# Ledger of designs, part 14: VH-VL binders against Vacuolar protein sorting-associated protein 28 homolog 1 (VPS28-1)

Target 1, 209 residues: Vacuolar protein sorting-associated protein 28 homolog 1 (VPS28-1), of Arabidopsis thaliana (Mouse-ear cress) (o65421)
Amino acid sequence: MEVKLWNDKREREMYENFAELYAIIKATEKLEKAYIRDLISPSEYETECQKLIVHFKTLSASLKDMVPNIERFAETYKMDCSAAVYRLVTSGVPATVEHRAAASASTSSSASVVAECVQNFITSMDSLKLNMVAVDQVYPLLSDLSASLNKLSILPPDFEGKIKMKEWLLRLSKMGASDELTEQQARQLHFDLESSYNSFMAALPNAGN
Key: E = the ipSAE of ESMFold2; O = the ipSAE of OpenDDE; V2 = 0.75 times the mean of E and O plus 0.25 times the DockQ between their complexes.

## First folded at step 7 (VH-VL; framework fv_ontamalimab)

Design e3 (at its last look DockQ between E and O 0.01; V2 from the best seeds 0.00; counts 0 for: pae E 9.2 > 2, placed apart)
Fold by ESMFold2, look of step 7:
Structure e3 (fold): chain C 209 residues (1-209), chain A 124 residues (1-124), chain B 112 residues (1-112)
Amino acid sequence: as target 1 above (209 residues)
Amino acid sequence: QVQLVQSGAEVKKPGASVKVSCKASGYKFTSYGINWVRQAPGQGLEWMGWISAYEGNTNYAQKVQGRVTMTADTSTSTAYMDLRSLRSDDTAVYYCARDRGWLPYEFYYGMDVWGQGTTVTVSS
Amino acid sequence: DIVMTQTPLSLSVTPGQPASISCKSSQSLLHEDGKTYLYWYLQKPGQPPQLLIYEVSNRFSGVPDRFSGSGSGTDFTLKISRVEAEDVGIYYCMQSIQLPLTFGQGTKVEIK
């Protein structure tokens, strides 16, 4: 059964625009997650992210009277898309562009990413100490750590910590999800994490103060 | 205990689409991947693609790239294969098979549990 | 793509006698992790394939010990020490060291 709309044209157009706005926010959230997890190249990410930002700016401008607060729109529809809201509303530029700008300007954005890296290092090492050694428990932790390290423009692409974590991620990806690291493998991973953490701290500005 | 149960036989015209389901039971669905393998009448086995039930990542055989979509619904433990723009040479029995390969990579561990097969006939 | 070549393509065996099937790959199936990604499947008439042997020589659960696999690198063999009526079907080797996964042409085993 096709039921004709009983509302006027303006009301129907409003719902169609809301659906489009919802789709842009969702697509941006997935793109941000893919970039952080190193599932898409920085070049591909930047191109796609810029397209979404442009579309968002055009649509949000046309909806300014109806949806003045995008954060409230996302809350109303229970989207849980905090990365997308930050990107589209707060930042206004792709993460790759933002990181290049932060390297030449503000230290506050760098400090936030450094804190994320430290927390990911600590969480990964603590999880191993608590004997959480199933592959599907360890892989997400190292994936998050690797993604946070890739956000720091001050770390070169060949930074030892990035290389080591990528090597572990590759090894884990070839194992079954319910397989467990042996005690020897868990100790080796913990040592690699500690070594990478020390190198990471040594690479930060003022690490020697 | 561990089993894969597929949807029933389909008869389609050229240009149509078919969606085959594969319901898993007796194991943790997200800990394994699902391969799709087809067998044309009187022919051998041909791999079509693979999906991770963990993240939904896929790898497709080049021959069907662009015409196939594989999905997994973790809430129902069901994998799906949607093959579009059907041609007469797509007539085959389609199997789903469980694989320890749960994330994207260049090789897989082997298919230990197979579904019963779904016959898809494309004619006229 | 890795080409898998089986010989013979057809085999007729007297019940109780041994059978041997050869599988050759166009390149090594030995991975740097030390594992060799070669598998054997049996497809009985009217049934889906079933796993017999994984990683060259390991029998899958419930597979009779009359089945054995051997080989390395590019050359592999499946042996059935005493063929029984239930062993009738088409045997396939398969590689999983790289995508796409590829199968041999199949070896039809029947008894007389």
Scores: ipSAE 0.011, ipTM 0.504, lowest interface PAE 9.2, mean pLDDT 84
Fold by OpenDDE, look of step 7:
Structure e3 (fold): chain C 209 residues (1-209), chain A 124 residues (1-124), chain B 112 residues (1-112)
Amino acid sequence: as target 1 above (209 residues)
Amino acid sequence: QVQLVQSGAEVKKPGASVKVSCKASGYKFTSYGINWVRQAPGQGLEWMGWISAYEGNTNYAQKVQGRVTMTADTSTSTAYMDLRSLRSDDTAVYYCARDRGWLPYEFYYGMDVWGQGTTVTVSS
Amino acid sequence: DIVMTQTPLSLSVTPGQPASISCKSSQSLLHEDGKTYLYWYLQKPGQPPQLLIYEVSNRFSGVPDRFSGSGSGTDFTLKISRVEAEDVGIYYCMQSIQLPLTFGQGTKVEIK
């Protein structure tokens, strides 16, 4: 029986992809559990979680036809990874980011929050200037910026900068981790960041440089 | 920020052993493997081996097989490379480097983060 | 062991001019998973190596777009469209398709 090498390769590739998906889900579950148990710092958790999320999104997108439902995948393989499934599929952001967003209900206009926003703007813009345009580079920066902006009570929910950042995050979430923004996209993002920064600064009581 | 910080320079005599440490920070230590690469003065890069920080699995280059032991301490997020029976040709800068691949599968996806290097000099 | 052969071993370039480095492997670096496990590193003077390109053509984070990688199978090329002073150092190709991991001899890039 001529085992068509191609069928075997395809099958192998499929299994490798499934294994990778399995691994990401399991890794995320472990990470979530470690975080809940305070076995890992929030910063470390966020960094690793973000990486997993980005990789998951990339892989899941590529497997969309083969694995249309991640929950079903997890069930099929009896993964018992409910925390991971929630994190990767439902939330789409690290728990720390989610909690920060929820905590934004207690909005602060403190100098520290303003400074954080400024720093995140600068970091994001500088990153682009340095041609750091990979999704796994840009997404965390914008996520942090979005979170910071949400902490500031003086900024309304419909603040243009908030809207733009959310839109970009959504867009980036649909891209692969290793994907890079095109020159045009990078320019647009930079423009949006700059305009948002200017609007942000203007919204502050002491509109400074 | 992901960082690997290595121990300081070492001067050893032939026949002695050296243990170089590599402390990881800014990421989940147990999720990645660590490679060790050395560079003799004025020479190229030579891969020495790899260790999984999760399971402790190791792969060593044949050239150093039997003389090298790589370990990982998860409690301190530190990788160690122990090289025994030192010879003059072991004189080199030793680097630890994180493998881009993450657990649970052992892949070699290249080295994305490097330590600053540890100079080991073997002289009589 | 897979032998990685770089050419040239030394290159002197005028700033703003392009540079090209070749890397050849003794066997194919294409894996059944569809990935080609070829990497490029730059070691600047007095520094550890830093990743430039992974899997033939993917720029690592922070790597300027003037760097590009190409190739397939056993033949690979690193190109610098416009060499800058900060690009001085030794470039290494590396394979990771099988153990042991092996590096090219290195290509020293200098500015004229």
Scores: ipSAE 0.010, ipTM 0.520, lowest interface PAE 7.8, mean pLDDT 88
ESMFold2 (binder alone), look of step 7: mean pLDDT 91; pTM 0.938

Design e4 (at its last look DockQ between E and O 0.03; V2 from the best seeds 0.00; counts 0 for: pae E 10.8 > 2, placed apart)
Fold by ESMFold2, look of step 7:
Structure e4 (fold): chain C 209 residues (1-209), chain A 123 residues (1-123), chain B 112 residues (1-112)
Amino acid sequence: as target 1 above (209 residues)
Amino acid sequence: QVQLVQSGAEVKKPGASVKVSCKASGYKFTSYGINWVRQAPGQGLEWMGWISAYEGNTNYAQKVQGRVTMTADTSTSTAYMDLRSLRSDDTAVYYCARDRGWLEYFYYGMDVWGQGTTVTVSS
Amino acid sequence: DIVMTQTPLSLSVTPGQPASISCKSSQSLLHEDGKTYLYWYLQKPGQPPQLLIYEVSNRFSGVPDRFSGSGSGTDFTLKISRVEAEDVGIYYCMQSIQLPLTFGQGTKVEIK
């Protein structure tokens, strides 16, 4: 009987998550259309698009086993949201950031590395907001971020984000996988991520400003 | 504006103690370490030690081990260096300098320096 | 302790001419992470030291491009392509690969 009640609660949470995923994809499609039609400023678009991308990444990670293919999900629910799927799944960054990255680099490889860095910053910051503070949850996120920052040659070797992430990774490597960051450690990491992200965005050439 | 402001000059007798303060502003104090470096009159630079403002752990140069205590007060963003049992060869300008790294094994350079505090030890 | 040896200990340079300072360490400054922890500082008269070059060859923010660093292992060089009046002071190399942090003895640069 408890098993039956548990299954009902789990089913409810699953459908709530599917509804939220649907809503994120739909909202992103509307936002992309508004941007293309000049109904929203580039700065307003970028802010809202970043929020949607972050929510998408967090939710899709939690649904990975149940929804392995977002395009199939959109097809299954008869969504006409190709711009959203590109933005959320393929690009991972707002269109304004894509344009700035392309303007700052002579190669498409640099643009994709910038997109990777933005993805990794946003995923890391929002995972902390969702209270993912265990070492085995945090370490992979910071490792991906650090690796992406190291690929980007326009950043100086002493870029704040490279230094801070390396130091956090070394600290985490001395902890057990199931250990959790203290509340103070999590607040400090969040601050370091936000500060580094702001510096990162400022270091990109000013093409969309 | 990132800066470190140190306490004023001190004149001490041999055997006394001195406590130099280093007030940080314009950045998050706990995100960086603080080095202490001294310079005797007309001489070069000598590292004295380092403190993590994040955890409060320290590393001291062997020459001053046992005579120095470095502390950090995160509520006031102030680092302190307390040097005891002063000798005449402790006469120097004492600098605090922000370390770009946190870890005791990976000091990435000192990018911001205090103005210096002159400590004179004479009898 | 890693000993840092600078050459020359002083030099006088005609304004606009190049200058070169050598720094040798008693041990390799190359860390297993692939980085070399060698730094250059300038102490102008009456001022605290200021960072010029980090990790051998990278100019710190605001440092003019007439300053350049090079070297590897135990042998390092700071070059000033055109010495100007504001470049007067004492130059120090420093290693941070292990504790204690150690500085070279300094190279005093003056203009003629």
Scores: ipSAE 0.005, ipTM 0.519, lowest interface PAE 10.8, mean pLDDT 84
Fold by OpenDDE, look of step 7:
Parts: C-alpha cells; structure tokens; sequence
Structure e4 (fold): chain C 209 residues (1-209), chain A 123 residues (1-123), chain B 112 residues (1-112)
C-alpha cells in the first residue's frame, strides 16, 4: 500500500479529522444496528452511544467550516449510515434516552405523543430494513407503535393506521416467536407502516411546515 | 445449547409449600412460554399450567387453581412454580418445558424439557 | 376438556418390526389457522419426555426417519417403521388447541 504524501501539515490534519469523523459515523451505525438487533444491552448501548455523540459533537464543531453538513459528508463518501446520521445529527441522544423521554410524556402533551409515534414508526420501518423479520422482533415494535397511536386523541379510533397495526399484531400473535415473516409479508408490513406513517403525518395540524 | 435446568429434589409435609425453579439457557427467554407438567409415580403426564415469559400471563389447570403460582424472572431467565397446601397426591416428578407459544391462547407444543424435580409429600 | 385416547396402552414388538400407536381426540384439533395441534412425545425410562412429532406429521430435530406421524381431525397415528432397542419407553400424544393441555394415557412400548 502506497502511503500518500500530504502536501502540508494542514492538509494532513484535515484528512485525519475527516477520517475520524468517518470512523465515528461508522461506529455509530454499527452500534445502532447492534442495539436494534438486541446484540447489546440497553445500558451498554447507552454508554457507548453517549460517548460517540460527545465525540461527534466536539469534532463536528471543530469542522463546522469544512464540513457544514454531515449528511452531505456521508453522501459524499457513500457511507450509507442513515441510522448514525439520525442519531448524531437529528436526535442527538441515545435511543434509550429518547425512548424514556417519550414514555414519560403524559397523554396530555400532544407534541410528546407525536414524537413517540414518529419514533415508533421509524424504529419499526428501520427494523424491517435491517431484515429483522422474526415475530419476537417485530411484535414488540408494532405493539409500541399501536399503543402510541392510541394515545393521540387527534386520531380517530378507526384511523387506518390503528386498524392495520392491530391486524398485524393479531396475525403475529398466531405465529411462533421464532417464526419469521416471509419476504412478501415483510414487504407488505413495510408498505402498511409507510402508508400509515404518511396518513399519520397528514393528520397532524402542522405537518406541512 | 438450549437447556432447562431445574432445582433439586424436595421432601415436604402435608400443608407445606414447595417452590421449584427452572433455569433457561441457550435461547431468548422472553420468546417462549414455560409449561409445568407433573407425573405421579407410575402415572401419565398432567399439565399444570403455562406462563408467558414475555408478558407474564399465566394459565393454570383447574385441579391446582388457587394453590399454584407461576412466575418468570427475565433478569435471570428463570421460571418458578410455587405449589401450596401440599397433599400426598401432589407427590410427583415436576417438569418445566419450553413452549413455542409465547403469547396467551397460543400454545405450540413443548420442545425442550427440564430434567425434572421430584417432590415427595409425606407425613 | 379434550380427552385424548391412546390405543393400545401396551405394545410388545420384535426388534426390526413395525409399530403403530393410535390417538383419538374428543374434538377436532384443526385450528382456523390451518394447523392441527397434535404432538407426540417419548419418555424413555428414567428420562423426561422428549418431543418426537409436532403438528401431526413433522419430525422434531434429531428424530430418526423411522418415526412418522399421520392423521387429521380427531384421528392420529404414530408409526415406527423398524423398532429399535432405543425406542423403548412410553409414548404420549398431546393436544394444544385449547386449555387445558391434555395428554393421552400413554403407550408403553417394549421389546420382545
């Protein structure tokens, strides 16, 4: 492997920083996937995720002039790390913290409930994208989503998303926990989730802003 | 390796209580239910009850209803069966067995069994 | 309760010969989901029961192909094509379509 010679110290430092940023994003993506797949404990995940977030914030702040947009950076280098980008840029907190915050929110806070619904939709869809199609993986996610949707009073009882989730939960309950959805079933579920999500967003008063 | 390991033999007097443990390993504990089945000496198999390790829901046989409590500790992947007001006819080998049914009303058979716990009730 | 009735209750078989056990349920074990919730277990001497067949005709992992299950509705059969010494024990059928789960009386299989 030919070691590329840098033109000057500044250029070298820049590339080192880029490499570090790249590494943080990749590490975060791996961590997110591990957590979603239940390969690590929530406690371990939270600890490691917090470290990465802090490191990311520090580094990104120092690179604000050179890398003003992390999403663009990820695209430029074809990182395909959407979970990491969401965690680091959009959320800014570990998934466990985000979940706890949502869980502690009273049903009286519409904004909090909406956020919970969004999170549960995203989590469910992302899980399927990661080919997590075992019944014991999918059922809890849909259960949480169904519960969160039911907390939102703005949605009628016959909201299509609610009905679809209930139907899926019933279907899954008739399967063994270790059973897996077929590709067709997984696609259908993803479609139903996406459709429900779109309907949900459309039902929100300020969804267009 | 999927395994259920039960606690040791018990000798009890009539009217006493017994608590049998069943430690699960080699699989995700909350993805399966646990059945308890007993077998009196020289007799057949008798279903006692079922518990969901996921939700904690239980269903007991009528014969032991009111005297039995089944619990599941997810932190230790251990199921427990507590049987109270013991009688001589409770003398049996007690088995825990994994069920693919992990939600109430869905029972898909017992695929892994513990080694059994002998409970003797005598004056 | 669903009553499970096995016949015979005892069977003595010469090694290498076939064996057949019948199990009848007091009501259909066919569920709306299309599955039939009938199971076969073998309890060898001094051991816990072990699963042989699930849902009428599916061999559990590690079960030799000399074991086969068949039937529908309320009538089921376990067959052993060639009985071996290791097949000695008590065989039980079980239903799980509704609570309580119920077992047959058991069929004791011995070698002549």
Amino acid sequence: as target 1 above (209 residues)
Amino acid sequence: QVQLVQSGAEVKKPGASVKVSCKASGYKFTSYGINWVRQAPGQGLEWMGWISAYEGNTNYAQKVQGRVTMTADTSTSTAYMDLRSLRSDDTAVYYCARDRGWLEYFYYGMDVWGQGTTVTVSS
Amino acid sequence: DIVMTQTPLSLSVTPGQPASISCKSSQSLLHEDGKTYLYWYLQKPGQPPQLLIYEVSNRFSGVPDRFSGSGSGTDFTLKISRVEAEDVGIYYCMQSIQLPLTFGQGTKVEIK
Scores: ipSAE 0.202, ipTM 0.656, lowest interface PAE 1.9, mean pLDDT 91
ESMFold2 (binder alone), look of step 7: mean pLDDT 92; pTM 0.947

Design e5 (from s44 with light chain D33Y K35R; at its last look DockQ between E and O 0.03; V2 from the best seeds 0.00; counts 0 for: pae E 17.3 > 2, placed apart)
Fold by ESMFold2, look of step 7:
Structure e5 (fold): chain C 209 residues (1-209), chain A 122 residues (1-122), chain B 112 residues (1-112)
Amino acid sequence: as target 1 above (209 residues)
Amino acid sequence: QVQLVQSGAEVKKPGASVKVSCKASGYKFTSYGINWVRQAPGQGLEWMGWISAYEGNTNYAQKVQGRVTMTADTSTSTAYMDLRSLRSDDTAVYYCARDRGWLQFYYGMDVWGQGTTVTVSS
Amino acid sequence: DIVMTQTPLSLSVTPGQPASISCKSSQSLLHEYGRTYLYWYLQKPGQPPQLLIYEVSNRFSGVPDRFSGSGSGTDFTLKISRVEAEDVGIYYCMQSIQLPLTFGQGTKVEIK
C-alpha cells in the first residue's frame, strides 16, 4: 500500500470517496457470490443489493469527473469483481429483480417492472433530499426512471410521469455534466417527482382477484 | 495563469531515446492528470498515454507500449515522457495536456503545452 | 479502438457564413449513466489544440457563442454560426469513453 498525504480538503474528500467506491464494489462482489452460493436468502440479498446499488449510483455520479469509467477504475486498482461491475454498471438492479423482469414478457406480468419503477422513484426523490443536484448525479437517476416507466405497458403514453421526466431529461441534456440545478429547479424537480409518483400509484390496478 | 511549459526541440538518430519535460504552473499539479499526444508533420493527433500526477499510474497506447515511460515529479510539478528505440516515424510534435481526472482520466484536455518537436533522422 | 470519422476533411467558407462539421464514431459514445464523451478541439495555425466543446454541446470557458455542438450516440455536429477570420484552423473531434483516446482525422477550415 502507498502512503498518501492529504494536501487539502478537496484531495482528502476525493481519496475518501475513491476508497468508498472501492468498498462498494467489493461488498457487491461478495454479496453476489453469497447469493449464488445460497449463503443468503433471495429477500435479504435483494434488500442489501438495492442499498449498494443506490449508494453506488449516488457516489459514482458525484465522482463522474474523476472516474468516468467504472470498469477502468476496477482495472486500475486490480479488482477481480466482474459480478459486481455487471450488477452495478450493466444491470443496475438486483439479480432477483433482473430475473423477474426477464420472465415478465412471457406472462404479460408487469409486477417486476412496477417494483423497478417504485425503486427508481424513491431513489430519485431521496437523492434530491440529500441535496444531490449536479447534472451527472441526477441525469442517470431520471434516465433509469424514464426507462422503467416506458417498460410498463399499463401506463398510457401521456402518463404525467413519462412526459415530465422526458422534459427534465431534455433540460438536463442541455446542461454541462458538472452543472448544478438551481434551488428553484431542484424544488420543481422534487415536486414533479412526488406528483408523478402519486399519479403512478393511483394508476396501478387492483390485482383483479 | 494555468500553464504547461515543455522542453525544447530535439534531433535524434534512430535507436536513441528522448525525454520530454512538461512543467506545470498556476494550479495544483497533483489534482490533474497529464496526457501525452503527438502530431506527425502534416498529420492529425495521436494519443500516446496518460499519467496520474497523484499516484504515478499510467496507461499507454499500444503502438508505443514497451518503448515509453511516463513519470511525474511532484516536487517540481513536472511530468516527463521518455520514448526509447526511436524510429523515423516517431518524428512529431509532442504535446502534454492537462486532464481533469487526477486519479482517473477521460474528461478532456483543457490546457495544452506549447509542443516539443522531436526529429528522428539518420 | 473507436474510430472517429470527420467530414468534410476541408472546408472553405465565405466570412460571415455558417460552417458545419460532422463527426461519426464507430461505437456509441453514450455511457450507461447518460453522459456522452464527445469533445471538439481547434488547432489554429502554429498553435497547440484548444478545447472548444466538451461532452457534445457544452462550450468551454471563453469560447464564443457562435460555436455550438449537437448530436447523440454516434453522430455529432459542430456548427459555427458566422465564421470569422480567427476561426481558421483544423477542428478535431475526440472520444474519451474508453482507452485509447481517439481523434477524428481533422477538418481544415479556411476562409475563401
Scores: ipSAE 0.000, ipTM 0.438, lowest interface PAE 17.3, mean pLDDT 82
Fold by OpenDDE, look of step 7:
Structure e5 (fold): chain C 209 residues (1-209), chain A 122 residues (1-122), chain B 112 residues (1-112)
Amino acid sequence: as target 1 above (209 residues)
Amino acid sequence: QVQLVQSGAEVKKPGASVKVSCKASGYKFTSYGINWVRQAPGQGLEWMGWISAYEGNTNYAQKVQGRVTMTADTSTSTAYMDLRSLRSDDTAVYYCARDRGWLQFYYGMDVWGQGTTVTVSS
Amino acid sequence: DIVMTQTPLSLSVTPGQPASISCKSSQSLLHEYGRTYLYWYLQKPGQPPQLLIYEVSNRFSGVPDRFSGSGSGTDFTLKISRVEAEDVGIYYCMQSIQLPLTFGQGTKVEIK
């Protein structure tokens, strides 16, 4: 990445953040290309892609003010990473997950919502696994998940996943942004997410595929 | 139970090298970083360096730069600190400590090993 | 390097009485994202350090509520509302906003 070196702490941090963002996008592009060329298994691809997506989402969120548009960022630095931009910004889920979601949905609109839900579940769970347990990290993810679940009409209002997410959001809202979940709390949240995810998947058409 | 278990005490001659191990258990090793902190007898805490268990990136204190190498073996969930060209003033208890961040070192140290005493004497 | 200065370096307290330790940093520990990277550790005799407070005022898991942290920018305080025998040890503040990570000199807390 052609980023100038900075002298002070703030500038260094900026440089590091941009470098990291650049690296994530480039890595994703390589991964996407490798997958398309069948150089990596779907399972391996999905695992690595999920990690990159989680990392990207967290980083991009923190850089919202400095980098409000990832596409513009990519253009500015002439990254030529269209596959990565699509994956990270447009899709938000691994190609394998996207395809599974599409196959499970009866309509294109439903498919997109399902994919969004899947994305948010996976992102949330993986974020926790990656020890991203600060309230300002977790809250947005759960909020997005809650919102996406509410978009899916096949899920009743009393869907357990919806209730649990609301409860967690309420709990988190009582905490400071810089507070962090304890390991126990994080484990419980992960358990609740996983349980909700399973229930969610079971509620989808053609569940069991 | 989350814990870090370090290797046993070491006695070394000046100029020798020591490699201390730190075995992690009870958590996902790659979801945290590892710091190394030492404490000379009767003295305070001194940060030596940091390693990301996920990416393997390292940052070392200038005082030990060039003499220290930190590594992380994800297959065994073990971190290592290799200190070379030992001097008498390297005599200390060496601690590994889990960093709450996985890619960065900003979240502090929440779990500590029991410490490894390294004595450098002629 | 950021210099962390603790005061006092030694403190003898009667059981049940409060204690207060100050930590000052040579630079602000406030990050642009709003987080302040100040930590408090306790090292009990013969043991490794243990985390008490993270990011100024957050008690770590298992830490009694008699411990509290406060402060901002460059000035921080650890308070023990009522000191107990088990609180004996050396307390350290630490910053992590800039490398190298640096600790205060330590404050030895003893029981009278």
Scores: ipSAE 0.000, ipTM 0.530, lowest interface PAE 14.0, mean pLDDT 87
ESMFold2 (binder alone), look of step 7: mean pLDDT 91; pTM 0.945

